VH-VL binders against UPF0179 protein Maeo_1037. Designs and how they scored, part 11

Target 1, 145 residues: UPF0179 protein Maeo_1037, of Methanococcus aeolicus (a6uvu3)
Amino acid sequence: MDKRITLIGSKIAKTGNEFIYCGVLEECSECRFKKICHDGLIVGKRYRIVSVRSAKHPCIAYGDGVKVIEVEPSNNFTILIESKKALEGLTLSHSDIQCNNILCKYYNLCHSEGMPEKYKIMELHEKIKCPKGNSLIKATVSTIN

## First folded at step 19 (VH-VL)

Design i1 (from c9 with heavy chain E55S)
Fold by ESMFold2 at other seeds, look of step 19:
Structure i1 (fold): chain C 145 residues (1-145), chain A 122 residues (1-122), chain B 107 residues (1-107)
Amino acid sequence: as target 1 above (145 residues)
Amino acid sequence: QVQLQESGPGLVKPSQTLSLTCTVSGYSFSSGYYWHWIRQHPGKGLEWIGSIFYSGDTYYNPSLKSLVTISADTSKNQFSLKLSSVTAADTAVYYCARDWDEGDHPYYMDVWGQGTTVTVSS
Amino acid sequence: DIQMTQSPSSVSASVGDRVTITCRASQGIRTWLAWYQQKPGKAPEPLIYEASTLQSGVPSRFSGSGSGTDFTLTISSLQPEDFATYYCQQARSFPPTFGQGTKLEIK
C-alpha cells in the first residue's frame, strides 16, 4: 500500500526527488496512462521517488515525456525553522518565514509546499547564512498524520 | 530590569491541585519565546516541568504529562502552573524561568524567579 | 530522555585552587549544553551556554569546554563566592534534562 507505480515528467524523474501530487489535469482526462499515473495517489500528499525506469513515454502534460517511477509517501522532509523555536523532539505549529525573495537559494526550504498545521522536529542539522539575516536552522521534520 | 516572581500557596494537601503563577515584570511575555517551570526537591537536583510558547503551545515533561497544565494570561503578563493529584513527592522549590533572550538556541534559561517553596503534607 | 551525569558529586577545595567539574551525556548533544551556578537559598544563575559561551557578567575565571558527550566546567582560581552547587543541562533534545549537581565546598 505504501509504494506505488506512477509516471512523472522525465526531467524530474530521479531517485530521491520528491513531489506533491496535485491531481488530474484536464488534458490528462483521456490519457491512456491516466490510471497508472494518478490511481492511488492522494491530492496534496508528498511522495518520494524510490526507483526510475529508463524508458520515456509521450505525455501531453510533460513536453519531454514521462518515465515510470516507483514512489512512497514522504512524511519526513527538510525545512528551515527559526533557530530559537527549534528543539529536537518538539512538535511545532507551522509558521511561514516572512520573506518573499523567490530568487533566494533557500526559498523552497523556507516556504515548503504542503506543510501541515503541525510538525515534529526529528533532527536538527546546520544553521544557514540567511541573506536577510534571519536566524534559521535546517531540520528534518515529520508530518503529524 | 526583567524580573520573574512566583506566587501561590506554600502548603498543599495530598490529592489537591498545586497552583502557581509567575508574574513577569520589565519585559512582555509576548516578546519572549518559551517560558518554563522547573522544580527542585529538597537536597536534590533540578527537574524541568514544562514550558509554554508565546503563542500558546505547551510542552510537558513526559514523566508528569497527565498531571500538569501550563497556561498564560498575556493581559496580566503572567503564566501559571497547575499540578493535579499531588503527593509528598511533589514537595519542592518551584521556579519559573525565561528562555535565553539573546541567544539563537532554545531551552537555555536566562532569568529565573526567586523560587517558592511548596510543601505537600496532610 | 538524555541523562546527564556530573562528576564529582561534591568536591572540597580551598580559595585559589583550580577546580574542574565534569558532565557526561548519555547521547551526543553536540555543544548544546548550559552550566548554572546555585548558591544556598537562591535560584540557579546562568554561567555558560553552548558549552563554552560565557554569559555576560560572569567572571573570566569560569570556562567551559567539550562537545558530544563529555563536557567540563573549570574555575581557574577559586574565589570565596564560588562555593555553590553547579548544574549542567542539555538542550539537544526534548525534554531538557539537568545533571544531578556538583556541590563545591570550602576545605
Scores: ipSAE 0.718, ipTM 0.899, lowest interface PAE 0.8, mean pLDDT 87
Fold by ESMFold2 at other seeds, fold request of step 20:
Structure i1 (fold): chain C 145 residues (1-145), chain A 122 residues (1-122), chain B 107 residues (1-107)
Amino acid sequence: as target 1 above (145 residues)
Amino acid sequence: QVQLQESGPGLVKPSQTLSLTCTVSGYSFSSGYYWHWIRQHPGKGLEWIGSIFYSGDTYYNPSLKSLVTISADTSKNQFSLKLSSVTAADTAVYYCARDWDEGDHPYYMDVWGQGTTVTVSS
Amino acid sequence: DIQMTQSPSSVSASVGDRVTITCRASQGIRTWLAWYQQKPGKAPEPLIYEASTLQSGVPSRFSGSGSGTDFTLTISSLQPEDFATYYCQQARSFPPTFGQGTKLEIK
């Protein structure tokens, strides 16, 4: 139940690749493959490609067509967490890091997309040098559902 | 100047619920991160029971998870431990402790209460 | 759970002696280790966090070292007030765990 068959652009259809499902494009509303391409995927959720079929199909969104892939939810990713909160194995409630520096090289790790209400710390990595002076540590986390 | 003090009954009968309160003075519960309960059995070492985060999230030793409840009353600057269905094996000195306030890593205990002895017997 | 094993379980020593206590983790904990001192009838008190960082008010005769799985607490010149039980505690992974303790006694 957690694995799905879908379609993705042939150029990026490789086992091990991940993507965030962004929803149905307007061009796809009349597409022959719309149901298979989009059914069962949740907007904003990350998926990992576990298998790829070789046959290509035409698609308006991908110029060189699409391939059939099998995907599963990808629940692990890297974020920055306040160091004083971070013990491996804890499940934390999501909270924003207060920072508006969109040009920071760590911005996307501080403002990770698709965060659920809670996440589990799977592994702690190194502390980083935050330009703003926050005490932050990189962590691999798993989404909880 | 930060002080923690445990309070509660010193004698509890088997199968009853052990209930303890930690009163925090000289510091606000809401200013801290994690707040812990730890116990020490007679002639044995220390065992972490669980903690509560300032947001109210709780974390319990897996060996006690279904038996333990930790809660906080921020208006009284207190947090409490309940341990259900106690046996003689729960006889111990019980401590509350604060997570290291000035550090940048959690689960180091910097301020401990004086400890309260709880005996479980008929 | 990460098991913390202290050695020795007890040691007899005289004032002025150098004493070394070891702590071994069942898996790597980097430097996320604390040492506590507990005097009879009293709560534990912190000595060292982060394997080697002395806490405020702790005499300089105390030192800690190690990383990974093997850690050492050293008292360079034992004083009468140092007779106590010493515990290590890992803060790498939930749940936090303590060593079984090392009792330091007068001989």
Scores: ipSAE 0.718, ipTM 0.895, lowest interface PAE 0.8, mean pLDDT 87
Fold by ESMFold2, fold request of step 20:
Structure i1 (fold): chain C 145 residues (1-145), chain A 122 residues (1-122), chain B 107 residues (1-107)
Amino acid sequence: as target 1 above (145 residues)
Amino acid sequence: QVQLQESGPGLVKPSQTLSLTCTVSGYSFSSGYYWHWIRQHPGKGLEWIGSIFYSGDTYYNPSLKSLVTISADTSKNQFSLKLSSVTAADTAVYYCARDWDEGDHPYYMDVWGQGTTVTVSS
Amino acid sequence: DIQMTQSPSSVSASVGDRVTITCRASQGIRTWLAWYQQKPGKAPEPLIYEASTLQSGVPSRFSGSGSGTDFTLTISSLQPEDFATYYCQQARSFPPTFGQGTKLEIK
């Protein structure tokens, strides 16, 4: 999948934002924008907003209306990786960080759902202060097709 | 203390496969992260060849990728380099090295082997 | 690939001199840089990592500094055992790359 036109809630329609397409909702089956909103998108795929048109349109699912956006597929995730493994450009085998602290502010970055068996490190960001003392670095990674 | 020692033939004929083994002593291969091969051509400095991770994943210099194979034999505490279709340009000193164990960042080499000279000549 | 350029290629100096060697990266590498010392006929040995952190057992006359693209290795008072070739190496991105080396010789 290449660049597509779709619609998204006005509050989140900002260039650079990402979303996961979740499919057609039951209340959208009769919507006049159904084709534009949903055609060409793959359920479960992540998309990045590359442009936003300013006009709002009414939508039953979004009370503040929707805006027309251009999106492209995004295979990228932000996660935390053990610092000693992480060199930009390497392809690593996925390995869960051994931590069960669900109250941690970093929990979702340590426990990303839907990660493939292998990923490529696209960009390293900052090291974080792990409450348990793990040496972790924030990274943007890409799925391996 | 940790020691690395390269071994293999010092003379290899053109078009043959160069094969070297690094023996690790005083430390378990499986306790490390990355294990490296680096070579030094006469007058040309250091060139990273590739590495193997403790899980068996391998990483190769893109300029050598189709010619290089790195493998490990955990039971012998060894890892090996094969370079196929060699020419005189592959004449160099070959080093194995360990990723820095105490560090917080990969790809710093803390322990190097003594190096072995490989000459490619008829 | 990130190119690492050292200068000068060689330096002639006397025991007791202060010597500075530089290393420049073709793009930003933060502080992910190591220095190695190589004596004739021997393997490289780690000297400094993370641009400025001395490896255990390295004399305090060695110091490293810099971040981004420009890095410096300084020896404050040369000793006879310091005459060697020095290499910088980036660990910012795959593949790791080395500078071409700086040879430090006796005048």
Scores: ipSAE 0.690, ipTM 0.885, lowest interface PAE 0.9, mean pLDDT 86
Fold by ESMFold2 at other seeds, fold request of step 20:
Structure i1 (fold): chain C 145 residues (1-145), chain A 122 residues (1-122), chain B 107 residues (1-107)
Amino acid sequence: as target 1 above (145 residues)
Amino acid sequence: QVQLQESGPGLVKPSQTLSLTCTVSGYSFSSGYYWHWIRQHPGKGLEWIGSIFYSGDTYYNPSLKSLVTISADTSKNQFSLKLSSVTAADTAVYYCARDWDEGDHPYYMDVWGQGTTVTVSS
Amino acid sequence: DIQMTQSPSSVSASVGDRVTITCRASQGIRTWLAWYQQKPGKAPEPLIYEASTLQSGVPSRFSGSGSGTDFTLTISSLQPEDFATYYCQQARSFPPTFGQGTKLEIK
């Protein structure tokens, strides 16, 4: 519902993509597009791209330019949770899954960026086949703020 | 052998705080996941009151949330229930229970205490 | 909250009878359903988790089935020790909820 207009690198400007806003880069401090790129975005918040305009614009930070996008906050995340903890509707304290296999296809779901200290389980999905044998279930979770 | 035993006063006056302790034997509280309190009113079914996770997080039945506190004392291998501002409607048999240890899904109760009757009366 | 409704509220049956008790959830709960048996003056004891998985020490005359919203506990040949109250309980979503119970009585 709280949609905003911003600019993002043309290679990642695709509807449905998500990103975490990390703030203003040093080279962007004097950029003529600084206000539209950064106003209304909160550092550390996750956003989802809902529309993309096709025109490219020059940008020092993105060599292939940027595109105008419309974004909305993404308060719901998909992550992996230990199955024995996971009941829909519980608020859990985040704890990292003990696994450092960075080549695993599930790595980013086990080590999600921007995860708050606590989260609420909104929906449980399927259990996955963890290569290390961990008992994990895929879940949609929500930030509590 | 895992055993759970409820203890506390069997008679509580209206408006006072009901206080019960569950003592865990043959198993470490910290090795389990969720630990539950459930009650059963005279001639009626079972009502889940709340639970505590091994890390200390607590979860309460929304119908009782402002009245319930669950805590743990890991050094004594115990967890406790306090229910504030009791009325005659809180008269029940109170059970503590362990979450299914060997399962792959939470909130199935595998070991129950014997139960303790609490009567709320003047 | 997910409402669990058991049917019938009571059953009168004789030793050797086949007895079926049903449990209906107000929303889909997949197979996240437990059955407990409670004898007079005793705590409930687990019979079945996951709708159909018999727990250790439970006689094979007990079986469970179902998924989604409709679940069944069956006792294939009733024994004297089976006269008790039976409860279903969902573990789909917070808070966990129990059915109102089904009392199995001697005819």
Scores: ipSAE 0.711, ipTM 0.894, lowest interface PAE 0.8, mean pLDDT 87
Fold by ESMFold2, fold request of step 20:
Structure i1 (fold): chain C 145 residues (1-145), chain A 122 residues (1-122), chain B 107 residues (1-107)
Amino acid sequence: as target 1 above (145 residues)
Amino acid sequence: QVQLQESGPGLVKPSQTLSLTCTVSGYSFSSGYYWHWIRQHPGKGLEWIGSIFYSGDTYYNPSLKSLVTISADTSKNQFSLKLSSVTAADTAVYYCARDWDEGDHPYYMDVWGQGTTVTVSS
Amino acid sequence: DIQMTQSPSSVSASVGDRVTITCRASQGIRTWLAWYQQKPGKAPEPLIYEASTLQSGVPSRFSGSGSGTDFTLTISSLQPEDFATYYCQQARSFPPTFGQGTKLEIK
């Protein structure tokens, strides 16, 4: 288990929240917190907040400041997969579900950001009722590399 | 009327490579999902060897992993099995099979080839 | 790997009998189970997917039931053409695995 210390916007800093690290912002190139904020994090990798320190610090990118958080890698996360592809234990090549309904309650599970080219199915859950009639199953997946 | 037909040498010497081809007729390889190879040893049950997905991804039984290669030639509507370094233990009837398309779950085989017997002996 | 165990290994029965074949999984597979029939010298043919869904062209005397770890295939009135070996197969987890088979002989 590798824990890391970083900073995140105060409004988002809650234990249990997850985020995808997207890299150093252009605005942060001269920031004195740059090393602490970004070192040890891998671009594209998902992290889970495990603790939050209460003190706020000023940040150019966040108007309400940032809080110090402790994070750990979250290698397993939930997505929706076409049921006919999904056998537990397979490593699939990522393929987008063709649906542009951004108001769908499942949208973020169908269009998960930061997906690598391949992922392994760790566990299959329930099939869902897709409004467009797609046959989809909820799955816990693991990033490969 | 979908048909699958296995072809290849019926006799292979130990340490050689077993090569089989499955020819698909009445259906396009690219329209299917998974395509399987399964074998049956004399007087014994069925053993799944591996599969290839329409995109080209391959999946192999861990018991056979280092020796198995599955590939496809979509222009010929075929997919193939190679098993390297064969021994007498690889003597079996070999089947190709299509993954069932009409349901919503993978790895049910709906169309099987006739089977081809491969004997490994000196 | 999920182990699939069939019982009995073989059975002799008369035309008209009701025959039940069982299949047990070493862990829960929900209803992700198929049944296949293999006649001598022929490839296996599908009978049932999803534990209970009868495939097109399969006689209605065949039925399947079960979920979790315990499954049955039933032939309600055995016919001479039902002489075959029957296999169950799980589709819960990679790699797919088959039962050892149940050979049905007509007395």
Scores: ipSAE 0.707, ipTM 0.893, lowest interface PAE 0.8, mean pLDDT 87

Design i1 (from c9 with heavy chain E55S)
Fold by ESMFold2, look of step 19:
Structure i1 (fold): chain C 145 residues (1-145), chain A 122 residues (1-122), chain B 107 residues (1-107)
Amino acid sequence: as target 1 above (145 residues)
Amino acid sequence: QVQLQESGPGLVKPSQTLSLTCTVSGYSFSSGYYWHWIRQHPGKGLEWIGSIFYSGDTYYNPSLKSLVTISADTSKNQFSLKLSSVTAADTAVYYCARDWDEGDHPYYMDVWGQGTTVTVSS
Amino acid sequence: DIQMTQSPSSVSASVGDRVTITCRASQGIRTWLAWYQQKPGKAPEPLIYEASTLQSGVPSRFSGSGSGTDFTLTISSLQPEDFATYYCQQARSFPPTFGQGTKLEIK
């Protein structure tokens, strides 16, 4: 009941990968796949890929085409948090990590899209080596609602 | 040198509200992360009551949550504890404490106040 | 909540003795464990953070070890100022919890 069919760029269509649905693009207004790509997805919500179909289809938004995927909502996701804030079981108010180095391999964990105002820390993992010297720890977090 | 000092009444009647204030000197409340209240019952161990983050978020021991309020007045460099509907079981020494400033992990206490004894008695 | 259990409840020892105090967590806490010393009529003071990191100004006769669920505090040669109550505290998960204490008394 929670699973949905959609399409995503073929390069990132791997079981276990997660993404944030960002809505309909201007290029998709007249697209043949518009309904299957977008219907039933909530803007700002995270989804996990649970299966990938092998057929590749052309897409205006993805140069290497898209694949049909099955997704489910993901309330748990991985981010980086300032280590001094992070105790397992706390609910934190989201605040940005001050860094705009888009070439950093941790960029997407520091700047997760679609973050709620508050989140609960479910599990702490390892600290990472931040090139900027920030003290950060990898954490699995969940949305409060 | 950072110092914390608890203040408030030493004797409180049952059903009243216990109010304590922690005054921070030699360090700005806003420079710290978490600020804690901990109590110690006569002849017994330590019990964490709750904390306040420098930006205002509060966290309470689930066993006390409905009775506890922690707040801060940054202009006075103070944070306060209120415990409502007290009973004799709330008789304890009350401490305020700062989260470890030089550390890289939260909820270790590095500076404690000297403690204030609160007795709940008719 | 993670329960912290200390052993022994009390120890009677002489100046110069080696003393070991243990702390057991009800579930794994990695090395997120602190030790505090409390003298009569005084507030607790930090000794060790992160299971084994000695706090600045604490004498080197104090040491800590352990990970997971089993931790120890060792005093290699007791001094007169070491007679106190010792507490462990986990910082793995909310809410933080303390052991019940180990009282170290003079013989």
Scores: ipSAE 0.707, ipTM 0.889, lowest interface PAE 0.9, mean pLDDT 88

